# Designs tried in a protein design chat: VHH binders against AFG2-interacting ribosome maturation factor (airim). Part 11

Target 1, 202 residues: AFG2-interacting ribosome maturation factor (airim), of Danio rerio (Zebrafish) (Brachydanio rerio) (q8jhh5)
Amino acid sequence: MPGSALLSLQQELRRGFEALKAAKDTFDGGHAECQELVSSLGNLAPQLKALKQVQISETPLSGFPCLQQRLHYKLSLAVDALLAKLAEKMAALQKVWDAFAQQVFTVVQLYEKNTDALDISVCVSRSAVCPSVSDMLEWLQDADRYYRLQLMQSRLLLQTLTPTDLTSMETAPNRWRSVRSARQEERIADALCQVSIFLETE
Key: E = the ipSAE of ESMFold2; O = the ipSAE of OpenDDE; V2 = 0.75 times the mean of E and O plus 0.25 times the DockQ between their complexes.

## First folded at step 4 (VHH)

Design b03 (from h01b with A33Y; framework vhh_nb_b201; at its last look DockQ between E and O 0.63; V2 from the best seeds 0.00; counts 0 for: pae E 6.2 > 2)
Fold by ESMFold2-Fast, scan of step 4:
Structure b03 (fold): chain B 202 residues (1-202), chain A 126 residues (1-126)
Amino acid sequence: as target 1 above (202 residues)
Amino acid sequence: QVQLQESGGGLVQAGGSLRLSCAASGRTFSSYYMGWYRQAPGKEREFVATISWGGSTYYADSVKGRFTISRDNAKNTVYLQMNSLKPEDTAVYYCAAGSSPEEYFELYDSGSYDYWGQGTQVTVSS
């Protein structure tokens, strides 16, 4: 029953692209929110470095007990709050990617289990209202790999952000910007545009 | 509800080392400081070390350079590596957790910590 196999596959492809739309929206917003958080961390790093260089014992403020430690603590609270918010954002991105990756796995597995029942000509056939099965599978798998790598790189960056490594915090904004690929983002947007009519047809 | 369980205590000779572990069960918040206090017989509970979720560390002057506090947030565990142990380090060591206090000095106040373990005995023989 090649027809029923194709219809089931098309149904799972639609679910896959709906999951991709959700993943794209969450990753676009999440990356922008994380960029602001890491920029704030970058701004705090020079302040912590400057505080470490201050010789309070030679200033009028030397009369106040533990002033340098108290100021350092206040800045460390700000760092901890930003790191906590960043970890929260990363957890949200992970959950959305997990859902998307599971949908991609389901679609690919359904295709593989029905490979003998599906004609190659059916899998490469295109129309004005439906991209080919082959193109759609490739787009979903490419997006899955891209978001997985982005999450891995983002988590590695987060692991380097500690109050004891101020140089890592200072360079974090530039490193965070580099985890996104403009080319891959454009390809995902193009794929979603190509399937827009297909998603409306049930 | 957070429960803290210490391990790693024991008898050690002066100059030796011990590593204490504290496993937290239940949900710990990213705002939580995790720390170690100790209590010798006939004395009040004394601050040893504390660590923020992000890894900022604070030590009592008596242990600076000898003890190292660290945490593994993925495992909800905090560690205290104790080197160059002295007979004066003999005490019951307690793991503590609490929300980050607003004032720096509150890190050194046992009343600022909401959750406490049952303690683990460390005995340093002379």
Scores: ipSAE 0.334, ipTM 0.705, lowest interface PAE 2.8, mean pLDDT 85
Fold by ESMFold2, look of step 5:
Structure b03 (fold): chain B 202 residues (1-202), chain A 126 residues (1-126)
Amino acid sequence: as target 1 above (202 residues)
Amino acid sequence: QVQLQESGGGLVQAGGSLRLSCAASGRTFSSYYMGWYRQAPGKEREFVATISWGGSTYYADSVKGRFTISRDNAKNTVYLQMNSLKPEDTAVYYCAAGSSPEEYFELYDSGSYDYWGQGTQVTVSS
């Protein structure tokens, strides 16, 4: 029953794109907040570098080693606090992506289960108010791949951040910006615009 | 609602060693820094050692080179290995943890820590 299978698939596609809207909103805000935190890490790197230079070229004053150790520890606490905040924000983004990825998985499973009941001409058909099933599936899978890659790249970047590798901290703000793809985010926004009427109808 | 439980205290001869443990329990617990303080009879509570989440350590001058602080973040546990113990190390040893990531703390200010254990007695005999 191709009509029943198509209606079920369309309903699941709606849930998928609603999840995509929520994921996009959360990821946009979360990455901006993380950018601020990563920029703070980048600002701490010169301070840690200056402390290492003083420890190496130490003047012969009796109080300097104790002060250097205390300042190094306080800066290490600041780095740890920023990394902990970043980890909390990454966990929140992971939760949102898990929910979206599950919706995409469900839609793809439903399509694959009903491929023999679905007419190929119906799956590639489109109208002014409804993009094709094929296009909508492709858009959801592309978005899922993008967010999966973005989360992976973000986690790898954060794993390289350490007070002992000051270059990693100094370059982190630029590297964080490069995790996002303006082109891919435009494609997601375009897909959401193209399904807007579909989402507003039964 | 975080509980800190110390263990490993006891009586030891001068020159001996003890290893203290402090396990954190409760709901999800993120400790950005953990430390040890001690209080001898008639004395103020004093700083011993502290360790950050990332493993950076700082020690009081009186214990530097003799004590080692370490932590296992997966077990929410901090350890204090105390070697070459002296009678002046006799005290109740308290575990402390700070869970606020935005708090600047002063190394000698016990108010920088949000949670405290009930303490474990360490007695070093001559």
Scores: ipSAE 0.054, ipTM 0.502, lowest interface PAE 6.2, mean pLDDT 80
Fold by OpenDDE, look of step 5:
Structure b03 (fold): chain B 202 residues (1-202), chain A 126 residues (1-126)
Amino acid sequence: as target 1 above (202 residues)
Amino acid sequence: QVQLQESGGGLVQAGGSLRLSCAASGRTFSSYYMGWYRQAPGKEREFVATISWGGSTYYADSVKGRFTISRDNAKNTVYLQMNSLKPEDTAVYYCAAGSSPEEYFELYDSGSYDYWGQGTQVTVSS
């Protein structure tokens, strides 16, 4: 019966938004951590540049054998370590989002399977305590699309970072910050706020 | 824990070449920077070469231009290509792995490596 289908759908929608809350929090935290790592990379880049410009052989440090090469390697090692850590964090974030995406997929599939049973009027109906099914579906899909894009862009950015491209490294902190959209994230936050009562009602 | 196994050592004439291999156990080879050390009879263990996670390399002055360190992450193996070998290169060669450099990390400091192989003998005859 149409009522049963609606209830099932609402239940899955609740799960979807709970998953969204969790994923969002994890993403926000993880992204912030990555920002710190990328900032560290940004700080290493000027050091590497400075090292390239200095002829140690012409300095009072000329008595130290292979000092320039040693310092270069040390800095490079630090860069590699940061990149590896960034990669790990991004992989972890991807897993979290994949789980959320799967939940969204489940909700959408359930909706599609019940399209014949669900009247359009029912799907667009809303109350003070419950958004419409249509709106909730849209909000979940929008969130999925946004974070998928964010992860992709973030990964792409990290792939451009190499120990040999110091300019890219130096600009990476700003580029990383620019990947996120405050507007989109605010929309997601608004959606979560709108469903807050719905989530509290069992 | 990572186990390291060296191979490829042997007897070679001066001016000859030899390629050492070090196979690492486990699935996290890419998480380690790798190094080669050597110890000649009656001498202290000395740094030879190191390669970072991303492939950055550093060599001791004594082997620079003659030796090449490389790694294959797919095979969990680090290599030391030794060319233009000299009798002075005669030593037991050890593979080493490290995971996290400390703040005062020194490239030639054996203490910066966490795991060591058993070594492989390289003998260069005059």
Scores: ipSAE 0.329, ipTM 0.715, lowest interface PAE 1.3, mean pLDDT 90
ESMFold2 (binder alone), look of step 5: mean pLDDT 80; pTM 0.823

Design b04 (from h01b with A33W; framework vhh_nb_b201)
Fold by ESMFold2-Fast, scan of step 4:
Formats: C-alpha cells, sequence, structure tokens
Structure b04 (fold): chain B 202 residues (1-202), chain A 126 residues (1-126)
C-alpha cells in the first residue's frame, strides 16, 4: 500500500538526517582538531629544515657530539605522534561517514523499490512541517558526496605529510583549510534546519 | 602471537641489488619502529637501518647512500632496498619491531626491539 511505503520511507529519512546530524557534528569538530594538529606539523617543518641545512653546511660540532641526531630524533617523535593522532581522527571521520552513507543508501534504495507505490504529488509536495521527499533525498545525497570528497582530499593531503617532504608539511595548514566548502557547510546546516520539525514527529 | 617474516634474500653479484621484505602478522605495528639487523659468520649482529611509523629513517654508516628503508603501514610491511652490494654485505638479515625508545641511541641497540624474524640469507659474490 502507498501509505505503508510512505511511512517506511519517512522513517528511513529520519534515520538518514539523524545520521547527518552526527556526521556534521563529528566532521565540524574533527576538522577543527585536525587543523590544530596540521598546524603543529607545519611549525615542525622549519625546525627540521634548519637541522638539514646545518648538516649540509658541515658546521663544526664544538662540544655537542650527536646533538643534530638527538634533535632530529626528538622532532621525529613529535611528527610521529601528530601523524598518529591525525590517523586516529581520520579513522573516526571515516567510520561516521560510512554509517551515514549506509543510511543514505538505504533511503534511496527504499525510494527506488517503492517508486510505483508512491504518489509523485506526495514526493514533490512541501509543507510548513515537512520538506518534500524529493528535496530530502537530494540533500542527503549531496551531503554524502560532500563528506566523501572531503575525506578523500584529507587523506591525500595527509599522505604528503612525511619528514622527507618538508615543503608539503609547511604548506599543509593552508591546504587543510581548503578541503572544507563554506557553501556546502551552509547547505547542510540549512537542510538540518528545514527538517527539524519533521525529525520531532513519530 | 606476533610474527615477522623476511623474504627476498638470495645470491647476487657485487654491484648488484636486492630488495628485502618483512611482513608482520598477528598484530598491527602502527606505532612501532621497524628495523633491519644483519649477522655475518663469526660476527655479532649489527644495526643496518630503522624507520619510524611516520617515515623518519636512520642508517648505519656502512650502508648509508646504498640502502633505503621504507614501509607500508597498511600492510604492516617494511622493505630494505639494497643497491651497490659488496661482498662484505654478506649476512643473514633480520627484521625487528619495537616501541619508540626513550633515547636516540637505543635505536641502535638490538635490546630495544621486542619482535624479531628468523632471518633471510644474503650472499654477495665477488
Amino acid sequence: as target 1 above (202 residues)
Amino acid sequence: QVQLQESGGGLVQAGGSLRLSCAASGRTFSSYWMGWYRQAPGKEREFVATISWGGSTYYADSVKGRFTISRDNAKNTVYLQMNSLKPEDTAVYYCAAGSSPEEYFELYDSGSYDYWGQGTQVTVSS
């Protein structure tokens, strides 16, 4: 029956937007935390460059045997700790996106399976308390693609962060800020605002 | 139980190249230093190279510029690319894994590594 199909779809849409709320909160916080870690890596890059330049100049080591190697080791430990923390945060973001993507897939699949049972007028109609099914599906799919792209770009950036490529480490803070789209973030916030009443109904 | 398994050893002529691999099984080594040691007949085990999780590398002076250590953290695998091989490089090569040591010089101490492979023979003929 059409009514049963619509109720099932609405239930899955609610789950999808609850998953989107969780994804947004995690990505907002995670991006900010990663920005701090990446900035710390950027600050270590000039220090590592300075140590390499001293090595190239073959400066006499008066009274400090192995100091360069000890300092390099200390900085290496700091780099490793920051990279491990970034990897941990990326894994958490990936897990939350995986859960969100699965909910989006479920909603879209349910819609497609019940297309014949759903009135077109119901799918495109909007009210003060409920956006259209069509609008809600589009918003969930757009958010899914956005977070997937953000994760891909973030992982590619992190792969360039090695002690052997200090220029990439130094420029990383600026590149990290660029993975987030202000326009897409605003669209997600707006979508969540528009579904707020819908999410409060059983 | 954690196991380290070396591969890639063999016979090579002086000036040749070999690539050794070390695969870890049973546990993720995401925060561990991975190193290579070697032991020639009648000699003690000596340090060859080590690499941190983030890719920082340290080499014995005898191999610097000829050997390159690298790792694939997703596969828990470490590699040793050996170029310009000399007869004196002939030895059994061992893979080792351990936590970050407190002091820099402990990287060169075999006692700082908790896990060891059974070794792979490298023979360089003149």
Scores: ipSAE 0.296, ipTM 0.669, lowest interface PAE 3.2, mean pLDDT 84

Design b11 (from h01b with S100T; framework vhh_nb_b201)
Fold by ESMFold2-Fast, scan of step 4:
Structure b11 (fold): chain B 202 residues (1-202), chain A 126 residues (1-126)
Amino acid sequence: as target 1 above (202 residues)
Amino acid sequence: QVQLQESGGGLVQAGGSLRLSCAASGRTFSSYAMGWYRQAPGKEREFVATISWGGSTYYADSVKGRFTISRDNAKNTVYLQMNSLKPEDTAVYYCAAGSTPEEYFELYDSGSYDYWGQGTQVTVSS
């Protein structure tokens, strides 16, 4: 029966958008937290570079090789701690996206399985309290694609962060800020706004 | 609990290059500093190079500029690229793993490493 197919699909769409809300909150917070950590790495890079320059310079510090090496080591421990925190945050973002992507896959498969039972008027029908099935599926798939791309770009950036590549560490804060798309973020926020009443009615 | 297995040793002529690999297995690899030590006949083990989990590197003065240590945390492997090899580099090379020490000089102390490989022979002919 078409009504039963629609109700099942609406239930899975609600789960999909609840997963999107969780993904958005986690990615928004995670991106901000990673930006702070990456900024700290960017600040440490000039210090490490200056310390390497002093090592080859004829300065008073050349008489204190143990002190210079100890300072370098303390800075490297700070770098390691920041990289470890970044790795943990990336793993958390990956896990949340995996769960969201699985929900999107489930909704799309349910729609495709019931295509014959869902007429065109159901798929394109809109109201003040419920967007069309077609719009909701598109919004979930677009969000899924966007977060997958964001994770890919973030992982590639973080893989370049090593204490042996100080230039990469110095430019990392600016590169991290460029990973997010203002247009896509706005579209996700708009989609969640448009489904707010739909999510309150089960 | 960590197990280490070295590979890549062999005979090479002075001025040549070799790349050593160390495959690690265990529960805490990602938190460990990884290092290379070497032992020539009749001598004690000496420090060669170490790398922290995040990629910070430290080298013995005798190998600075010639050797490069690196790691692949996804593959649980550490590498030692040895360039411009000299006869005095002839030794058995050992991979070592241990928790990252708080003090810099402990990186140079073989007693700071908890796990060791069986070693791989490197022979540099003149």
Scores: ipSAE 0.258, ipTM 0.642, lowest interface PAE 3.2, mean pLDDT 84

Design b12 (from h01b with S100L; framework vhh_nb_b201; at its last look DockQ between E and O 0.01; V2 from the best seeds 0.00; counts 0 for: pae O 13.9 > 2, placed apart)
Fold by ESMFold2, look of step 5:
Structure b12 (fold): chain B 202 residues (1-202), chain A 126 residues (1-126)
Amino acid sequence: as target 1 above (202 residues)
Amino acid sequence: QVQLQESGGGLVQAGGSLRLSCAASGRTFSSYAMGWYRQAPGKEREFVATISWGGSTYYADSVKGRFTISRDNAKNTVYLQMNSLKPEDTAVYYCAAGSLPEEYFELYDSGSYDYWGQGTQVTVSS
């Protein structure tokens, strides 16, 4: 019957938006942490560039053998440490998105399984405190697509970062900042606001 | 947690070339620095080459210009291309994995690496 299918779908929608809320919080914090790490990479690139241009034999430090190699090693270690931390952050964000994506898949699967029991008019109906089923499904799917694309673009950007490409490292902070879409994130926040009473009704 | 298997050793004439491979298994190959060390009979193990997680390479003075270290993360493998081999290069070559040491000179201290392979014999005849 339509009532049982609708109740089950509403329950899964609540789980989906709770997962979205958690994912958004984690993505916002994780992206900000990554921004700081990428900014540190951007600061190291000029130091590596300056070190390549220094002739230590013409400085008071010329009596210290291997000094340029030792300094280059220390800077390269700093780059490697930052890249490793970024990779760890990306893996953590991937896990959060995987969990959210599975919730979206579950809701869509339940909707598709029950299309015979659900009428189009029921799925598009709304009230002052409950958005339509159709709108909520669309918002979850849009958020899933956004985070998937953002995560993929972040990974592609990080794959280009290497100590041998100083230009890529210098431009990385700006490129990282541009991965996020303010418009799309506003739409996700708006959706969470519009479902807030629906989520509190359990 | 990480297992290392070397291959590619053998007998070669002075001036010749060999390529060593080190296959890594375990949870995360791409998160480790990888290195090659060698030990001649009756001698201490010595540093040959290291490649960082990010791809930076470092070599012992005795092999610079002759040896090249590289890594292929898709195959979980590290390579050591050895050219212009000399009898002094004769040793058992070990693959190692772990964190890079904090200081450049600590590369010469093999105690910094966490995981070691079984070794492969390289013999360079006069």
Scores: ipSAE 0.233, ipTM 0.633, lowest interface PAE 3.5, mean pLDDT 83
Fold by ESMFold2-Fast, scan of step 4:
Parts: structure tokens; C-alpha cells; sequence
Structure b12 (fold): chain B 202 residues (1-202), chain A 126 residues (1-126)
């Protein structure tokens, strides 16, 4: 029965967009928090570089045992703490995307399984209150691809953040800001706006 | 919560090489450092090498230039590549995991780590 298939699909679409709202909130907040951590790493890099260039033996500080190594250790602890926090933030973002991706997969599979029962005219039909099923599926899949790429780019950037490559660490704040696409963020906001009435009606 | 399993120990002639591995199982926090300590008969446990979560390495002076510590964070595994082995390197080698101590000199305190393996015997013959 076609009406039953459409109702089930609409329920899964609502779950998908609720998952998208959660993903957007988490990614927006997570990106901002990671930006602060990465900025802190960028500030530590010049300090670590300076320590490598200082000849402690040429100063009165040469009387302090292992001073250069102790200072380097303290800065390395700070770097490690920041990298650990970044890893935790990335794991949280991954978990939220996994949940969202699973919802998108579920709604797409439901649509494909019921294509014979669903009237194509219904799937492309739009109203003042509800986008078409086709539009909604496209928006969820576009958002899924965007967040997956954002996670991949963020992980690749984090893999360059090592105590042995201080130049990459120093430039990381600028590279982190470029991971987000203003165009894609706007498209997701627009999609959520377009489905707002659909999400309120049952 | 965390279990550590060492492997790679054995008997080797002076000048030879061994590679020790330590696999961590269970749940770990992302800030965990991993390291190696050793204990020879009749001696206290002494620091060998440690690697932080972010990849910073620290070595005891007696092994610097001969031993290399590395880790695979995806596998929660730490490695100790031991080259140019000497009879004085003969000891039981212990894997440890936990947070790095607050002060550099505390790195030499074997009590600073949260988790320890059972140890693996390394014997270097003359």
C-alpha cells in the first residue's frame, strides 16, 4: 500500500533532519572549540623553536641542571594536553556524524526498497508547507558528504601536528579555519529552514 | 581497565638488536603516554624511554642514540627498537602507560604510571 510506504519514508526523513540539526549544532560548536585549541598550539610552536636556538651554557642559567630540557618538557606537556583535547573533540564529532550517516543510510535504503510502491509524482511534488521527497533526500545526502569531508580534512590536518614539525603547528590555525565551507554551511541552514514546517507536522 | 602485553624479548649477543612491542587492550584515554622501564637483578627499576600521546620522546642518557621509541596510536601499541646492545642492558623490560608526570625529573620515578605490563626478559651475552 503506497500510503503506508510514504508515511514510513516521511517518518525516517523527519528523523534524518533531526539528526542533521544535532550534527550541525555539534559540528558548529566543535569546530569553534577546536579552533581555540589549534590557536593555542600555534602560540606554543614559536616558544619551542626559541628553546632550540637558545644556548643556555652562554647565560647564568647554565648553573641550573637540565634547564633547557625541563623547559622543553613543560611546553611539550602543554602541546600533548592540547592534542589530547583535539583528539577527544574529533572522536565526539565522528560519533555524531556516524549517527547522522546511519540515519541518512536508513532513509535512502527505505526509499530504494519502496520505489515500486511509491508514486514518482508524489516523490517530486512540492507544496507551500513541504519540500519534495527528492529534494529532502538530496539535502540529507549533500550534508552527509560535507560533514564526512570536513572530518577527513580535519584528521589530515591533525596528523601534521607533531612536535617534530613546528612550522605546520604554527600555520595550523589558518588551515583549520579553511576546513569549513561558508557555501555548504549556508546550504545546510537553508535546507533546515525549508523543512521546518514538515518537522512540526505529523 | 587497561592491560599491557609485552613481546619481543630474548637472548641476543652483544652488538645485536631486538625490537620490543607492547600492546594495550581495554579502554584508554587519549592523553596516555607509553614508556619502557627496566630492572636488572639486585637493582632498582630504572627509566629507559617514554613517548607522549603527541609523539614527544624522552630517553635515559645510557640508551640515547642506541634505542628508539615509537608508537602506533591507532593500535595502542608502543615499540622499543634496541640497537648496539650491551651486557649492561640485560634486564626485565616493563611497559607502562599513563599520564606524563608534572615535572621532568619525576619521569625517572617508576611509580608515576597508572598501568604496567608483566615484563619481558632481555639477556645480552658477552
Amino acid sequence: as target 1 above (202 residues)
Amino acid sequence: QVQLQESGGGLVQAGGSLRLSCAASGRTFSSYAMGWYRQAPGKEREFVATISWGGSTYYADSVKGRFTISRDNAKNTVYLQMNSLKPEDTAVYYCAAGSLPEEYFELYDSGSYDYWGQGTQVTVSS
Scores: ipSAE 0.327, ipTM 0.683, lowest interface PAE 2.8, mean pLDDT 84
Fold by OpenDDE, look of step 5:
Structure b12 (fold): chain B 202 residues (1-202), chain A 126 residues (1-126)
Amino acid sequence: as target 1 above (202 residues)
Amino acid sequence: QVQLQESGGGLVQAGGSLRLSCAASGRTFSSYAMGWYRQAPGKEREFVATISWGGSTYYADSVKGRFTISRDNAKNTVYLQMNSLKPEDTAVYYCAAGSLPEEYFELYDSGSYDYWGQGTQVTVSS
C-alpha cells in the first residue's frame, strides 16, 4: 500500500506547512510587539539613571516634596509592567512553537514508520507543483530548529532584564533586534513559497 | 547611538554675539531632548540650556534673557544663540542629547543626557 503511505505523509506535510505558515506570522508579529516593549524598556533606563543623579534642589521642582521617590516609583512600576507584558508575549509564542514542533514531530514519525513502504526514488522525486518529500521534511525541521533557537535566545535575553541592571535594559533593544536571522527567515519564506502550490492541491 | 559635533565657537569681545551649532548623527534626532553645558577652567560643568522634543526650553539663571536655544529637526541640529556675552561666559561649551520624557524636562541635569559632544571653546575678552 505504498500509495496510501505516501498520501498520508503528504497530508501530514500539508498540515505541517500550514502550521508553519501560521506560526511564522505569529512569530513575526509577536517579535515586533516585543521589540516595541523592549524599546520602551530601553527608554526607561536612561530615565532611571537620571533620577539617581538628579539634584531636585537645583531644579525648579525643589518645592515638591519626595519628588524623586515618587518618580522612581512610577518608573519602576512602568518597568515591571513592561516586563510582565514581555513575559506574557513570550509565553504565547512558546505555545505556538510547541504546537508547530509537535506537528513536525508527527510528520517525521510518520515518515520513519513508513520507510520500508516508501521507495527512496519516490521520496526524492519532485515536480513543478510538488517538492520532494525529502526537501519538505528538511524544510520543516529547519524551521523548527530556527524557531526553537529564536525563542531560546529571546528568553535568555529577557531573563537578563532586571530593574537593577540599567545598562542591560538600555542595550536590550539592539540585542533583541539582533536575535533574528534574516537569512534563515528568508529560507523559511522560500520554503513556504515552494510548497504553495502543493498546499493548494489537496 | 548618537554622535554630536559642536561648532561655532571662537573669540568674541564682551557685548558681542556668537551662535553655536551642534550636529547630531542618526535618524532619531527628533526623539532626543537637546542641551548645552559649559565648563570653565577650574570649574565644574554647568547647565546652560535645554530644549525638549516639543520645543520647550529651560535656561540657567546666569544666561536667561541673553541666550536662546533652538533646534532644527530637518537638519538634526541644535543651536545656541549667545548675545550680550560676558567674560564670565568663557568656557568650553558641550552639546548633549537625552531621552527623558518631556514630563521630566525640569529634572534635566548632566546625568540625564546619554550622549555628549567633544565641546567647542568660547572665549569672551573684556
Scores: ipSAE 0.000, ipTM 0.198, lowest interface PAE 13.9, mean pLDDT 86
ESMFold2 (binder alone), look of step 5: mean pLDDT 81; pTM 0.833

Design b13 (from h01b with S100Y; framework vhh_nb_b201)
Fold by ESMFold2-Fast, scan of step 4:
Structure b13 (fold): chain B 202 residues (1-202), chain A 126 residues (1-126)
Amino acid sequence: as target 1 above (202 residues)
Amino acid sequence: QVQLQESGGGLVQAGGSLRLSCAASGRTFSSYAMGWYRQAPGKEREFVATISWGGSTYYADSVKGRFTISRDNAKNTVYLQMNSLKPEDTAVYYCAAGSYPEEYFELYDSGSYDYWGQGTQVTVSS
């Protein structure tokens, strides 16, 4: 049947956008959770800086050996716990992106396998209830690239966060917010809106 | 639940440098403080250095300024860069992993470390 290639492609596109919906929900939630953890790190950095500026020999605390070291250690443990939590969140985001990327790869491979069998007019045809195959493929590939870049930038930022670099920890909340592109987030939301009827049919 | 494998030991002339590596296997690497201890013949195990998951470092006074401990959490590996080596640095060097202790002074106690490597010999000639 001449339409079998198109039907198979449409089924894989539906799976691709369902995977995109799951990825968007997970990345939106994960980014917000990481924002809170990074904000906590930013709050600990000034506390560690203040502790370093305490002149114990000039205070009544000069009689308490290792007090500054004990306080520094406790704050450092708090930093380490937050960094470990961030690493766990990043690993979870990686798994979700891996699943989404695999589904995008499957759709693209199916399209390329059937390129000669698919009518060009079918691939560029649009309606109120179904975007074109070309638009849908572009939206999935754009989302895949965006989440891959976001994940990469998030990991690079995490690598700069150490208890010895307090300036990096103080600026981390602002750098973390900049990892998301408002334009790309809006484009993904719009793509999901435009395929909503397509996903509910057959 | 961690296995440790050291490498990089050898013979070096006084004033020279060596870099020790410790490869850790196990999913809990990020939850452990990683350290180096050494033991010369007829002596007790001596603390050398430790590093937290986030990179906070603690050194024995005898090695401070000469040795640098670092970790690569992606590779589950800990390094000890040893510079300006002295004959008294001659010892078997052990990699150790332990849960984060409640107090920082416990980092200097070998009993705070749950897992140990088999050791690597470092010999510094005069």
Scores: ipSAE 0.106, ipTM 0.526, lowest interface PAE 5.2, mean pLDDT 83

Design b14 (from h01b with S100K; framework vhh_nb_b201)
Fold by ESMFold2-Fast, scan of step 4:
Structure b14 (fold): chain B 202 residues (1-202), chain A 126 residues (1-126)
Amino acid sequence: as target 1 above (202 residues)
Amino acid sequence: QVQLQESGGGLVQAGGSLRLSCAASGRTFSSYAMGWYRQAPGKEREFVATISWGGSTYYADSVKGRFTISRDNAKNTVYLQMNSLKPEDTAVYYCAAGSKPEEYFELYDSGSYDYWGQGTQVTVSS
């Protein structure tokens, strides 16, 4: 029956939006945590630049062997630790997106499998407690594409972060902030608001 | 265990260039500092260059400005670009890998590196 196909699809849509809620919470928190790490990295870049320009032989510190090289090495260890932590957090975000993307894929596949049983009239039908199937599918797919793009841009930015390119490290905090789209974040929040009753009605 | 394999050595005329490669297999490459050492006939191994996991580089004074060390963590490979080669650069070049040392001076201590390649011969003719 067409009714049973719709019920199955609605169950998968609910799981998709629960996965979206989890993805949004994780990406919001993860972005903020990475922003702190990237800010710390940005603060180390001017210190590395300053150390490169210092004439130790003209200071009271000239009595300490290899002081400039030793200080540079300590700063480079701090950079390495921050980069490792960023990579770890990016891996965690990737796993959450993979799970969400798989749920979106499952919902789309179920819709396509039941296309003949799901007349267009039932897919565009709206009520006060249930958005249309078409709207819900579009919202999940839009969120999937947005988080995929955000991860790609974040990984590309992370790949530019190296102690040999101090300008990239200094500008990283501003570039990290720009990875999020206020418009897309608002659209995801709106979608979750619109499905809130649908998620509560089993 | 980590295994290291060097390549790219050969005969080159003074003033020429060579690029050495070191491919790492086994344990995670990204967890190790990677360095190059060389040994000329009748001499002990001497430090050439090292690169940390995050990309910080350190060079022996004798090669600074002429050699460039780099790494590709995705390919588990470290490179040594050698420019303006001199006859005194003639040596067997060894790739070395070790845990990140806590102190700067340990970068120059061959005992700080746990794994070594078999070496590749570089001969610079005058």
Scores: ipSAE 0.143, ipTM 0.574, lowest interface PAE 4.5, mean pLDDT 84

Design b18 (from h01b with L107W; framework vhh_nb_b201)
Fold by ESMFold2-Fast, scan of step 4:
Structure b18 (fold): chain B 202 residues (1-202), chain A 126 residues (1-126)
Amino acid sequence: as target 1 above (202 residues)
Amino acid sequence: QVQLQESGGGLVQAGGSLRLSCAASGRTFSSYAMGWYRQAPGKEREFVATISWGGSTYYADSVKGRFTISRDNAKNTVYLQMNSLKPEDTAVYYCAAGSSPEEYFEWYDSGSYDYWGQGTQVTVSS
């Protein structure tokens, strides 16, 4: 018989998956927006490289008063603008992950508090319309780890983006695409599909 | 949306130093390119120095090597350290903030800056 402990756990699982839906939507959109900004940075890197080569080689452009220094500063302004926008987008993603991670922590803590009182057979019981408590906990924890890793890798990537490291700027678009795992994204979508009826059965 | 207030001007003798400060309030300070301009009596505003959000700088030839621009984003303040001052540096010094998209921002054109301070007088005696 389901006790108040199981009902409370099911409520927190529903809140967890609603938080996961919100996190997925925000990360999907935010990653796409950051991809555009990072692509713009990648486009500026070859221009900065070309300007450095002109400065070193003493070409006719280096003989003109302030022309190279002026162009370099103009490109640096564009880089700084893009980096400022990226930092703002990353702060928004961090806030959304913090909220999701807190919900995952809450449901795991509630499960652990009641683990001695919950029948193991109840926790592994499943049907086509209701996943097991065990499966749902695993899916939330896997999603939490995935988004945490994505944020960590994204933050490390952004730390390498400076006008002095043009190779990092030039490779940034490809490196940014690589922080997302198609397999993990599919698993999250599948988990949300499998809990859809569970979320509606109140 | 951005308000700027300069301070630190005064009278100094040739060869002396002054540090100007510009306190900013309003919209997010750190996202703006900041500049210093000066205007002598009867003349147009002349570009002095500029600094981007990330700290990249550009100087007018007349002040390069003598003046240093810096910013403290946590304090919403931009500074102009003026060394080896000359009588021809005598002018009212203005702080300016640009809100135009950086790829179209012309830091050497006073018209590219959307926000200006009231100015602070610097007088260098011979």
Scores: ipSAE 0.157, ipTM 0.615, lowest interface PAE 4.7, mean pLDDT 82

